# VHH binders against PH domain leucine-rich repeat-containing protein phosphatase 2 (PHLPP2), part 2

Target 1, 249 residues: PH domain leucine-rich repeat-containing protein phosphatase 2 (PHLPP2), of Homo sapiens (Human) (q6zvd8r785to1033)
Amino acid sequence: SHGLAEMAGQRNKLCVSALAMDSFAEGVGAVYGMFDGDRNEELPRLLQCTMADVLLEEVQQSTNDTVFMANTFLVSHRKLGMAGQKLGSSALLCYIRPDTADPASSFSLTVANVGTCQAVLCRGGKPVPLSKVFSLEQDPEEAQRVKDQKAIITEDNKVNGVTCCTRMLGCTYLYPWILPKPHISSTPLTIQDELLILGNKALWEHLSYTEAVNAVRHVQDPLAAAKKLCTLAQSYGCQDNVGAMVVYL

## First folded at step 12 (VHH)

Design z03 (from t05 with S56D T57E)
Fold by ESMFold2, look of step 15:
Formats: C-alpha cells, sequence, structure tokens
Structure z03 (fold): chain B 249 residues (1-249), chain A 123 residues (1-123)
C-alpha cells in the first residue's frame, strides 16, 4: 500500500507527478515513481503516463536490473521527443520484484534516478538512501565532469543558465552536459524493511533522511504519513512544490 | 582516471583506407561496451560502430561492409578499420565506452569519450 501527497506551496502550477502501481506486470511486482519538472508540468505528466509501460517492455528483454532500469530511462528520454528538447524532468523509479537470485524466498528493490528526487528506505528504523542527488552543488564529481566538458556555469550555479541538475530526462539541447543515464541501486528486501519514502528536491531540502523516517515510521495510514512529510517541509519554510510518497513494505 | 585516446586519423584519398586506434586506461576495458562515433562540421554526432564486451558488433548502415570494428583486450585497445573511404566519411571520430551495455547505438548510452581524431577524405 502507498500514500501520496503533492502540494503546490506558493506556486500556481504543480510540476511534480507520481506513479504508483502496487500490482505491476500481472501482479509479479510493484512500481513507484516521482517526477519533478521544476517549472514545467508537461514532462512529469508524460513520464507519469509512459514509464511503467516502458519498464514492462524492458523487463521482458533482460533479467539484469541495471540493464532494464537504465534502458527504461533512456527509452523514456527518447520518447519525450520534441517536448524534451528544452524541457527537462527529474525522474525517480522504484521497482520491487521477486529476487532473481532466490525467487522463492525474498523480494528485491531496484531504485534508479536522474536529477534530485530521492528514495530512502527505512530498514530497522534507520534511513538507507537508495538514490543520488545529481546537482552541481551536491555532487563534486558531476560538477567536475560538466566543467571538464566546457559547460558554461553561470553565477547562479546553473549549467548554461538553465538548471542546477547534471542529469535529467529531456533537456536534450544541453547534451552532453546534462545526461539521462541514471544512478541505479539494488537491495534485497527483508522483514526489517519497513517502508520506502520517495520525495522531490523540495522535500529533502527541508527534511533530513533521519527526520523523514522518524516522522512517518509509526504513522499507520500512508496517506497521512505522506501529508505529514509535506506539511513538515512547509512548516520549515518550503514555498515550492513539494511531493512525498510513502510505501509500506 | 578513465581515459580514451584516439589516434590514426589523417588525410586520405577517396577509396583509401585508415585504421583508427583508441587506447583505454583507468578501467577494466574487457568488461565494457565500446564504440566509434563521428561528427562532421555543423552536424550532430552520429553512430558509426559498436562492439559489446561479449564481441557482438553493430554498424551504421552507411558504413556496413566498409568498416570493421575490433578490440584487443590484452592491449586495452579499440580499433576501426576503414576501407573504401568516401568524402562523406570526413569527420572527427570519437571512441566511447560504457559498462551498462545499453542500446549501443545512442550517444547517451556512453559515459566515457575520447577527444577525437580528425579523418579527412579528399583528393
Amino acid sequence: as target 1 above (249 residues)
Amino acid sequence: EVQLVESGGGLVKPGGSLRLSCAASGFTFSSYDAAWFRQAPGKEREFVSAIRSGGDETYADSVKGRFTISRDNAKNSLYLQMNSLRAEDTAVYYCAADEYELYGTYAESYDYWGQGTLVTVSS
């Protein structure tokens, strides 16, 4: 089960969207995603509508989590077409399936992301981050890559004055400075794994991973948990779109 | 530090041949997919050929039958044998490598790139 909250804050558009399928691929697994277009609502909606179908096709072509998740992102990136030339979106996708190393006993979780949406697993009461923040500010290796490729970093710390994100789906006119290739992490799930939190940049700018886990760990209703996360971010000064999803495992 | 360094470019007459080399360092080359791309002035970078870590080869239609990709894992090297060269083959040629074995033909699939070597086909 899951709960999702998305709040516009002080903005007049909601440029965050989410994908949740508790039963995916004829009940074999589950898919959860979050997309943030920053100032555009178009790309998050396109990704919300299309990425699960792309993943369904890719899992039929490979059993390797790295391969089918990376291909899902690259195919989805290309399917954006003209809409993705100057617009971009952060994307986070979480896929739960029976563990291929031991399909009779446990499930695995694979998380892939570009941009600044993040997934955090609550394992034994402790946060386990499963994604990577792709920004000039928070990723020195990505910042160095962009500089080595001779990108223009403006005074507001943006690639060519456009975005602080070094990886996104779309923004194809900024290739190769902005890349669609995701970070991918996999972990087997056990009884110690209590819940999964997905959140956009605005959520994680205002809540630490530990604070987010502690805030929702004992909340029984996942919708109430997701709303609590967004409300906490707003109480700490968030004025931007904020989205949170809480998935009970 | 991962490095890819191309060599073997130069001036050649139509119908001639060149062999490009790419020396790889800073990673286990034998476990990566490798590819050649090219970019003519004013055009987008385009796929030429790829060879997977398992040895599968892919070629753009425009070069099939004329170009041959190969790798030497003992020397950490990628090669492109270019025969029957045409003026349209004039471009900067880049080697690229990636560990994910993605689509192989898309530039976005490759994390690592060389600086390029110029091939000019002219009489």
Scores: ipSAE 0.011, ipTM 0.434, lowest interface PAE 9.4, mean pLDDT 87
Fold by OpenDDE, look of step 15:
Structure z03 (fold): chain B 249 residues (1-249), chain A 123 residues (1-123)
Amino acid sequence: as target 1 above (249 residues)
Amino acid sequence: EVQLVESGGGLVKPGGSLRLSCAASGFTFSSYDAAWFRQAPGKEREFVSAIRSGGDETYADSVKGRFTISRDNAKNSLYLQMNSLRAEDTAVYYCAADEYELYGTYAESYDYWGQGTLVTVSS
C-alpha cells in the first residue's frame, strides 16, 4: 500500500508528479515514481504517464536490473527529445519484483534516479538512502566532467544557466553535459524493511533521512504518513513544491 | 582535461579495409566502457560497436563479421578494424567513453566524445 502527498506551497503551480502502481507487470511487481520539473509543469506529467510503459517494455527484454533501468531512462529521455522538449525533469523509479536470485528474499527493490528526487528505505528503523544526486554543487567529479567537456557554467552554478543537476531527463540540447544516466541501486527486501519513502528536492532539503523515517514509521495510514512529511517540511519553512510518497512494505 | 581523438579515416574502395584509432587522454581509459558510433549525412548517430572495461564486445548487426573493436589499455587507445567496407558504411565515425559503466547501445550512454573521423567508401 502507498500514500501520496503533493503540496504547491507558495507557488501557483505544481511541478511535481508521481507514479504509483501497486500491481505491475501482470501483477508480479510494483512500480513507484516521482518526477520534479522544478518550474516545468509539463514534463513531470508526461513522465508520469509514459515512463511505466517504457519500464514494462524494458523488463520484458532484460532481467538485468542495470540494463532495464538504464534503458528505461535513456528511452524516456529520447522520447522527450523527439517531442521537442527543451526543459528537464528529475526522475525517480522504484521497482519491486520477485527475487529469483536470492532464495532468502521474496522480493527485490531496484531504484534508479536522475536529478534531485530520492528514495529512502526504512530498514530496522534506520534510513537507507538508495539514490544519488549528481549536481555541480554536490558532486565534484561531475563538476569536473562537465568542465572537461567545456560546458558553460553560469555564476549561479548552472550548466548554461539551466540546471545545476548534471543528470536529468530532458535538456537534450545540453548533451553531453546533462546525461540521462541514472544512479541505480538494487537490494533484496527483508523482514526488517518497513517502508519506502520517495521525496523530491524540497522534501529532502528540509528533512533529514532519519527525521523522515522517524516521523512516519509508526503512522498506520500511508497517506497520513505522506501528508505528515510534507507538512513537516512546510513547518520548517519549505515554500516550494513538496512531494512525498510512502510505500509500506 | 579529458580528450578523445579519432584518426585513420579516409577514402576507401568498396571491399577495402580501414583501421580507426582513438587516443584517450586525461583519464584512466581502462576503467571506462568505450564505443564507436557513426553518423551518415542526414541520418542519426548510430551505434557501431562497444567494448566494456571488462572486455566484452558488442556489435551492431550491420557490421557483425566485418568490424572488430579492440583496445590497448597501455596506450589508452581504442581501435576499430573495418573490413569488407560498403558504401553504406560511409559516415563520420566517433569514439565515445562511458565514465559510469552503464550498459547501453544508445549514444546517451556515453559522456565523452571525440571530434570524429570521416570514412568514405566509394568507387
Scores: ipSAE 0.458, ipTM 0.756, lowest interface PAE 1.1, mean pLDDT 93
Fold by OpenDDE, look of step 13:
Structure z03 (fold): chain B 249 residues (1-249), chain A 123 residues (1-123)
Amino acid sequence: as target 1 above (249 residues)
Amino acid sequence: EVQLVESGGGLVKPGGSLRLSCAASGFTFSSYDAAWFRQAPGKEREFVSAIRSGGDETYADSVKGRFTISRDNAKNSLYLQMNSLRAEDTAVYYCAADEYELYGTYAESYDYWGQGTLVTVSS
């Protein structure tokens, strides 16, 4: 089960969207996603509508987590078409499926992301981050990559003054500086795994992983949990769009 | 500083041959997947060939049997032997490297790119 909360804050529009399918791939798995367009609401909505279908096709073509997830992001990126030429979005995708590789685990979780959306697993009451933030500020390797490729970085630390993210879906006009290649992590799920939190940039700027986990691990209703996270972020001064999804495992 | 520098482009007659080179600096090609792409005037950049760090090769259907990709680890270089060249092979050819080691035909899979070298096939 899952709960989703999205709050626009002081903004007039919501540029965060989410995907949640508790039953996926003929009921043998589940898929959850969060998308943040920062200033645009178009790409997040497109990705919400398209990315699960792409994933479904890719998992049928490959059983390799890295392969099917990477292709999911690449194909989704291309499917954005003209909309993705100048607009970009962070994207987070979590795929839960039966684990056939590890007999000790019933299910496996694969997490992939570009941009600033992040997933955190609560394992034994402790947060386990499963994502990578692809920004010039938080990823020195990526910063060096784009510099090596002679990108223009403005004083406000943005590629061509457009975005601080080095990995995104969309922004095709900034290729090859901005890439749709995701960070991918996979982990078997165990009895110690309690829940999964998906959040956008604004959520994680205001809440630590530990604080987020502690806030929701004893909440019985996942919707209430998600709302609590967003409310907490706002209480700490979040004025931007904030999104949170809580998945009980 | 990571750099890819292509060379070997030029004017060639149909049916002729040309060998492109790509010299890498700042990183070791042997640890990367590498590829050649090309872009003709007014067209999108298209996949030509790739070679994985493990040595596996792939080719676009349009160049199969005519082009051969190879690498020299000692020279930290990538090559494209082009035989039986056709007018439709006219394009700027780009060398690319993938740090992620994802074998693919998508340009978006590759992290680093050269400036390109022009190949013109004309009678």
Scores: ipSAE 0.604, ipTM 0.823, lowest interface PAE 0.8, mean pLDDT 94
Fold by ESMFold2, look of step 12:
Structure z03 (fold): chain B 249 residues (1-249), chain A 123 residues (1-123)
Amino acid sequence: as target 1 above (249 residues)
Amino acid sequence: EVQLVESGGGLVKPGGSLRLSCAASGFTFSSYDAAWFRQAPGKEREFVSAIRSGGDETYADSVKGRFTISRDNAKNSLYLQMNSLRAEDTAVYYCAADEYELYGTYAESYDYWGQGTLVTVSS
């Protein structure tokens, strides 16, 4: 089960979206995602509507989680077409499926992301981050890659004055500086795994991983848990769109 | 350190031939898919040809029958034999590689890139 909260804050638009399918691929798996367009509503909505179907097709082509998740992001990026030429979106996708290869686990979790949305797993009461923040400020190797490829880093720390993110779906006119190929992490799930938190940049700028896990770990209702995360971020001064999803495992 | 270094570019007349090489180092090249892409001035980078780690070859329609991709895993090298060259083949040619069997015609599938070698086809 899951709960989702999305709050506009003091902005006029809600440019974060999510997808959640507690029952996916003939009821044997689950998919959860979060998308943040920063100042655009269009791309998060397109990804919300399309990425689960793309994943469904790709898992039929490969059993390798790196392959089907990477291809899901690459195909989804291409399917944005003209809408993704000058607009971009952070994307985070979590896929839970049966895992028969590990005798200690009956399910696995694979997380893939570009941009700044993040997934954190609560394992034995402790946060386990499963995603990577692709930004000039937080990833020196990505910042160096972009500089080596002759991008202009403006005074406000943005690639060609457009975005602080070094990877996104869309923004195809900024290729090869901005890339759609995701970071991918996979782990078997055990009884120690209590819940999964998805959040956009605004959430994680205001809450540490430990704070987020502690805030929701004993909350019975996942919607109430997700609302608590967003409200807490707002109480710490968040004025931007904030989104949180809590998935009980 | 991972490196891909292209060589063999130059000036050729229309109808001529040229062979490009790409030397790979810093990773196990034999397990990687590899490809050639090209970029003409003012245009987007476009797919030319790919070869899987298992040897399967793919070609863009515009180069089929004229270009041949090959690899020598013992030398960690990728090659592109270009025959019957035309003015529209003028571009910087890039070598690319990736560990996984992703969609090989997508430039975004490849993590590793060379710095390119210029091919000019001119009368």
Scores: ipSAE 0.650, ipTM 0.856, lowest interface PAE 1.5, mean pLDDT 91

Design z05 (from t01 with T57E)
Fold by ESMFold2, look of step 16:
Structure z05 (fold): chain B 249 residues (1-249), chain A 123 residues (1-123)
Amino acid sequence: as target 1 above (249 residues)
Amino acid sequence: EVQLVESGGGLVKPGGSLRLSCAASGFTFSSYDAAWFRQAPGKEREFVSAIRSGGSETYADSVKGRFTISRDNAKNSLYLQMNSLRAEDTAVYYCAADEYELYGTFAESYDYWGQGTLVTVSS
């Protein structure tokens, strides 16, 4: 089960969207995603409509989770077409399926992302981050790559004055400075794994990983948990779009 | 440090031939997919040819039958034999490589790139 909360804050558009399928691929697995377009609502909506179908096709072509997740992001990026030429979106995708080593008794979680949305697993009451923040501020290797490729880093810390993200889906006119190839991590799930939290940049700028896990760990209703996360971020001063999804494992 | 270094570019007349080489170092080349891309001035980088670690080859329609990709894993080298060259083949040619079997015609699939070698086809 899952719960999703999205709040516009002081902005007049909601540029965060989410994908949640507790039953995916004939009920065998589950897919969860979060997309943040920053100032555009178009790309998150397109990704919400597209990425699960792309993943469904890619898992039939490869059993290697790095391959099918990378290809899912690359194909979804290409499918944006003209809409993704000057617009971009952070993308986070979580896929839960029977573990290939022993599918009768365990599940595996694979997380892939570009941009600044993050997934955090609660394992034995402790946060386990499963994603990478692709920003000039938080990723010095990505910042160096962009500089080596002669991008202009403007005074407001943005690639060519456009985005702080070094990877996203879309923004194809900024290739090769902005790349769609994701960070990917996989982990087997056990009974110690209690829940998964997905959140956009605004959520994690206002809540630590530990704070988020503690806030929702004992909340019975996942929708109430997601609303609590967004409300906490707003109480700490968040005025931007904020999104949170809580998935009970 | 991972490096890809192209060589063999130059000036050639239409109808002529040229062979490009790409020397790979700093990784196990034999397990990687590899490709050639090209970029003419003011244009987007475009796919030319790819070869899987297992040897399967793919060609852009515009070069099929004229260009041949090959690899020599013992020498950690990738090659492009270009025959029947045309003016529209004028470009900087790049070699690229990636550890995984992704979509080989997508430039975004490849993590590693050379700095390029210029091919000019002119009478």
Scores: ipSAE 0.653, ipTM 0.858, lowest interface PAE 1.5, mean pLDDT 91
Fold by OpenDDE, fold request of step 17:
Structure z05 (fold): chain B 249 residues (1-249), chain A 123 residues (1-123)
Amino acid sequence: as target 1 above (249 residues)
Amino acid sequence: EVQLVESGGGLVKPGGSLRLSCAASGFTFSSYDAAWFRQAPGKEREFVSAIRSGGSETYADSVKGRFTISRDNAKNSLYLQMNSLRAEDTAVYYCAADEYELYGTFAESYDYWGQGTLVTVSS
């Protein structure tokens, strides 16, 4: 089960969207996602509607978690380019499926992301971050990568004045500075795993992983949990779009 | 600063052989996935071959059996041995590196690129 909350804050647009399929791939798995277009409404919604289908196709072609997740992002990115999309979006996908390879676990969780959306697993009451933030500010290695490739970094810390992200879906015209290559992590799910939190940049800028986990781990209703996270972020001064999804495991 | 520099391109007759080199600096190639791509005139850049950090090799169907990708860790270099060259192999060949292990054949999965070296196969 899952709960989703999205709040526009002081913005007049909602540029965060989410994907939630408690039943995926003929009911044997689940897929959850969050997309953040920053000031772009269109692309997050498009990804919400399309990425699950791409994932479904890719999981049929490969059983390797890294392969099918990477391809999901790469194919999605190419589709955006072919469609003429010039805007970009952060993208986070969490795929839960039966784990046939590890007898110690019934299910596995594969997380992939570009941009600034993050997934945090609550394991034994402790947060386990499963994503990487691909921004100039938070990823020195990526910052160096784009510099090495002769990107222009503006004074407001944006690649060519467009985005602070070094990886995202879209912005195809900024290749090879902006890459659609996701960070991918995979872990067997255990009895210690309680819930999964998906959040956008605004959420995690205002809540620590520990605070987020502590805020929701005893909430019975995942929707209430998600709302609590967003409300908490707002109470801390979040004025931007904030999105949170809580998946009970 | 990371840099990839291709060399070895040139004019060759059909059926001939050519060996391309890619010298890397600023990083250790052996820790990266490395690949060759090529772009023919008027065509999109296409995957040719890759060697993973673990040593596994992949080839496009069009070059399988004719091309061999290899790496020299001591020289921090990537190579492409091209045998039985055909006119359709004419293209600018690019060296690419992936800092993170990714199994895709998409150009968009690679972090760093060279400027390319021209290979012309003509009678």
Scores: ipSAE 0.683, ipTM 0.848, lowest interface PAE 0.8, mean pLDDT 94
Fold by ESMFold2, fold request of step 17:
Parts: structure tokens; C-alpha cells; sequence
Structure z05 (fold): chain B 249 residues (1-249), chain A 123 residues (1-123)
């Protein structure tokens, strides 16, 4: 089961969207995603509507988690077409399926992301981050790659004055400075794995991983848990769009 | 350090031939997919040809029958034999490589790129 909360904060648009399917691919798996367009609502909505179908197709073409998740991002990026020329979106996708090694015994979780949305797994009461933050500030290797490729880092810490993110779906006019190829992490799930939290940049700017896990770990209703995360972020001063999803495993 | 270094570009007349080479270092080339892309002035980078680690080859329609991709894993090298060259083949040619078997015609599939070698087809 899952719960989702999204709050506009002090802004006039909600540019965060989410995708949740507790039963995916004829009930053999589950998919959860979060998308953040920063100041555009168009791309998160397109990804919300299309990305699960792309994943369904790619899972049929490969059994390798890295391959089908990477291809899902690359195909989804291409499907944005003209809408993704100057607009971009962070994308985070989590896929739970029977484990390849022994599908009858356990499940696996594969997380792929571009941008700044993050997934955090609660394992034995401890947070385990499963995503990479693709920003100039938090990823020095990505910042160096962008500089080596001759992009301008403006004084407001943005690639060519456009975005702090070094990887996104869309923004195709800024290729190859802004890349759509995701970071991918995979782990088998056990009974120690209690829940999964998906959140956009605004959530994680205001809550530590430990705070987020502790805030929701014993909340019975996942919707209430997701709302609690967003209201905590707002109480700590968040004025931006904030989104949280809590998935109980 | 991973490196891809192209060579073999130059000026050639229409109908002529040219052979491009790409020397790979810093990774196990034999396990990687590899490809050639090209970019003409003012245009997007476009797919030319790809070869899987297992040897399967793919060609853009505009190039099929005229260009041949090959690899020599013992020499860590990728090649592009270009025959029957046309003015429209004028571009900077790039070699690319990736660890995974992704969609080979997408430039975004490839993590590693060379600096390019210029091919000019002109009278």
C-alpha cells in the first residue's frame, strides 16, 4: 500500500507529480515514481501519464534491471518530443518485482533517477538512500563534466543560467550538458525492509533521511504518513512545491 | 582513465573511400557496445552505425551498403570503412561506447565519447 501528498506551498502551480501502481504488469510487480518540473507543470504530467507504459514495454525486452530501467528513461525522454525541448523534469522511478535469482523466495527493488528527487528505503529502522542527486552543488563529478563540456555555470549556480540539475528528462536543447541517462541502484528486499519514501528536492532540503524515516515509521496510514512529511517540511520553512510518497513493504 | 581517440579523417572527393579508426583504452573494450555518430555543422548529432559486444551490426539507412563497421577486440579498436562517399557525409565523426546493451541508435545511450575526426567530402 502507498500514500501520496503534494502541496503547492506558496506557489501558484503544482509542478510535482507522482505515479503509483501497487499492481503492475498483471500483478507481478509494482511501480512508483515522482517527477518535479521545478517551474513547469507540463513535463511532470506527461511523465506521470506515460512512464509506466514505457517500463512495461522495456521489461519485455530485457531481464537486466540496468538495461530496462535505463531504456525506460531514454525512451521516455525521447517521447517528450517538442514539449521536452526547453522544459525538463527530475524523474525518479522505483520498480519492485520478483527476484531474478529466486522469484518464489523474494522481491527486488530497482531505483532509477535523474535530477533531484530521491528515494530512501527504511531497512531495519535505518535510512538507505537509493538515488543520486544530480545537481551542480551536490555532485562535483557532474559539475566537472559540465565544465569540461564547455557549459557556462552562471553566478546563480545554473547550467547556462537554466537549471541546477545536470541530468533531467527533457531540456534536449542543452544536450550534452544536461543528460537523461539515469543512476540505477538495485537491492533484494527482505523482511527488514519496512517502507520506501519518495520525495522531491524540497522535501529533502528540509528533512534529513533519519528524520523522515522516524516521522513515518510507526504511522499506520500511509496517506497520513505522506502528509506528515510534507507538513513537517513546511513547518521547517519550506515554501516551494513539496511532494512525498510513502510505500509500505 | 577511459579514452576513445578517433583518427583517419580528411578531405576526399565524392565517390572516394576513407577508413576511420577509434582506439579505446581504460576499460574492457570487448565487453562494450560501440558506435559511430556524426555531426554536420548546424545539425544534431546523428547515428551512423553500431556494433554490439557480440558482433551484431546496425546501420543508419543513409549509410547502409556504403559503410561497414568492425571491431578488433585484440587491438581495442573500432573501425568505420566508408565507401562511395557523398557531400552529405561531410561531418565530424565520433566514436562512442557503453557498458550496457541499450538502444544503440540513441546518442544518449553512450557514456563515453571521443573528440571526433573531421571528414570532408568535396570536389
Amino acid sequence: as target 1 above (249 residues)
Amino acid sequence: EVQLVESGGGLVKPGGSLRLSCAASGFTFSSYDAAWFRQAPGKEREFVSAIRSGGSETYADSVKGRFTISRDNAKNSLYLQMNSLRAEDTAVYYCAADEYELYGTFAESYDYWGQGTLVTVSS
Scores: ipSAE 0.694, ipTM 0.873, lowest interface PAE 1.2, mean pLDDT 91
Fold by OpenDDE, fold request of step 17:
Structure z05 (fold): chain B 249 residues (1-249), chain A 123 residues (1-123)
Amino acid sequence: as target 1 above (249 residues)
Amino acid sequence: EVQLVESGGGLVKPGGSLRLSCAASGFTFSSYDAAWFRQAPGKEREFVSAIRSGGSETYADSVKGRFTISRDNAKNSLYLQMNSLRAEDTAVYYCAADEYELYGTFAESYDYWGQGTLVTVSS
């Protein structure tokens, strides 16, 4: 089960969208996602509607979680380009499926992301971050990569004046500085795993992983949990779009 | 600073051979998937060949049997031996590196690119 909350804050539009399928791939798995377009509404909504379909196709082509997840992002990115989309979005996908590799685990969780959306697993009451933030500020290695590739970094710390992210879906015209290649992590799920939190940049800028986990661990309703996270972020001064999804495991 | 530098391009007659080189600096190829791409005039950049960090090779159908990708870890270099060259092989050839061992046909998965070297196959 899952709960989702999205709040526009002081903004006049919502540029965060989410994907939630408690039943996926003929009911044998689940897919959750979050997309953040920062200032654009279009691409996050588009990804909300299309990303799962791409994933479904890719999981049929490969049983390798790294391969099908990477291809999901790459194919999605290409489709955006072919469609002439100039917008960019952070993208996070969480795929839960039966574990075929570890007999001790019933399910595995694969997380992939570009941009600034993050997933945090609550394991034994402790947060386990499963994502990588691909921003110039938070990823020195990526910052160096784009510099090495002769990108222009503006004074406001944006790649070619467009985005602070080094990896995104979309912005195809900023290739090869902005890549759609996701960070991918995979972990077997155990009895110690309680819940999964998906959040956008605004959420994690205002809540630590620990605080987020602690805030929702004892909340019975996942929707209430998600709302609590967003409200908490707002209480700490979040004025931007904030999105949170809580998946009970 | 990471850098890829291609060399070896030039003019060759149909049926001829060339060997392209890509010298890497700032990172070790052995830890990366490496690939060759090419871009012909007026066309999109297309996959030519890749060698994974594990050593497995893949080739575009158009170059299978004619091209061979190889890597020299000691020299931190990537090579593309091109035999039986055709006019259709005329393009700027790029070497690329991908940190992840992925299906290497997507240009968008590669982190680093060289400046390219021109291969012209003409009578």
Scores: ipSAE 0.679, ipTM 0.844, lowest interface PAE 0.8, mean pLDDT 94
Fold by ESMFold2, look of step 17:
Structure z05 (fold): chain B 249 residues (1-249), chain A 123 residues (1-123)
Amino acid sequence: as target 1 above (249 residues)
Amino acid sequence: EVQLVESGGGLVKPGGSLRLSCAASGFTFSSYDAAWFRQAPGKEREFVSAIRSGGSETYADSVKGRFTISRDNAKNSLYLQMNSLRAEDTAVYYCAADEYELYGTFAESYDYWGQGTLVTVSS
């Protein structure tokens, strides 16, 4: 089960979209995603509508988590077509499936992302980050890669004056400075794994991983948990679009 | 540590031939997929040819029958034999490689790239 909250804050539009399918791939798996277009509504909505179908096809072509997740992002990136030429979106995708060695006993979680949306697993009461923040500020290796490729880093800390994100889906006119190939992390799930939190950049700018886990760990209703996270971010001064999803495991 | 170094570019007349080489170091080349891409001034980088670690080859329609990709895993090398060259083949040619079996025609699939070698087809 899951709960989703998305709040516009002080903005007049909502550029965060989410995907939640508790029953995926013949009812035995689950898919959750979050997409943040910063100032555009179009790409997050398009990804929300298309990425699960792309993943469904890719898992039939490979059993390797890195392969089917990377290809899902690459195909989804290409499917944006002209809409993704000048617009971009952060993308975070979480896939839960039965363990292939013993599907009756456990599940596996695979998380892939570009951009600044993050997934955090609550394992034994402790946060376990499963994603990478692809920004000039937080990823020195990505910042160096972009500089080595002769991109201009403007005074407002943006690649060619456009975005602080070094990886995203879309923005194809900025290739190869901005890349769509995701970070991918996979882990088996056990009884110690309590819940999964997905959040956009605005959420994690205002809440630490520990604060987020502690805030929702004992909340029984996942919708109430997701709303609590967004409300906390707003109480700490968030005025931007903020989104949170809480998935109970 | 990982390096790809292209060589063999140059000036050639239309109808002529060139053989490009790419020397790989810093990884187990035999387990990687490899490819050639090219980019003419003012144009997007485009797929030329790819070869899987298992030897399966793919070619862009524009080069089928004229270009042949090959690999020599003992020498950690990738090759492109280019025959019947045309003015439209003028570009910087890039060697690329990736550890995983992703879609080989997508430039975005490849983590590792060479610096490129210029091929000019002109009288």
Scores: ipSAE 0.652, ipTM 0.855, lowest interface PAE 1.4, mean pLDDT 91

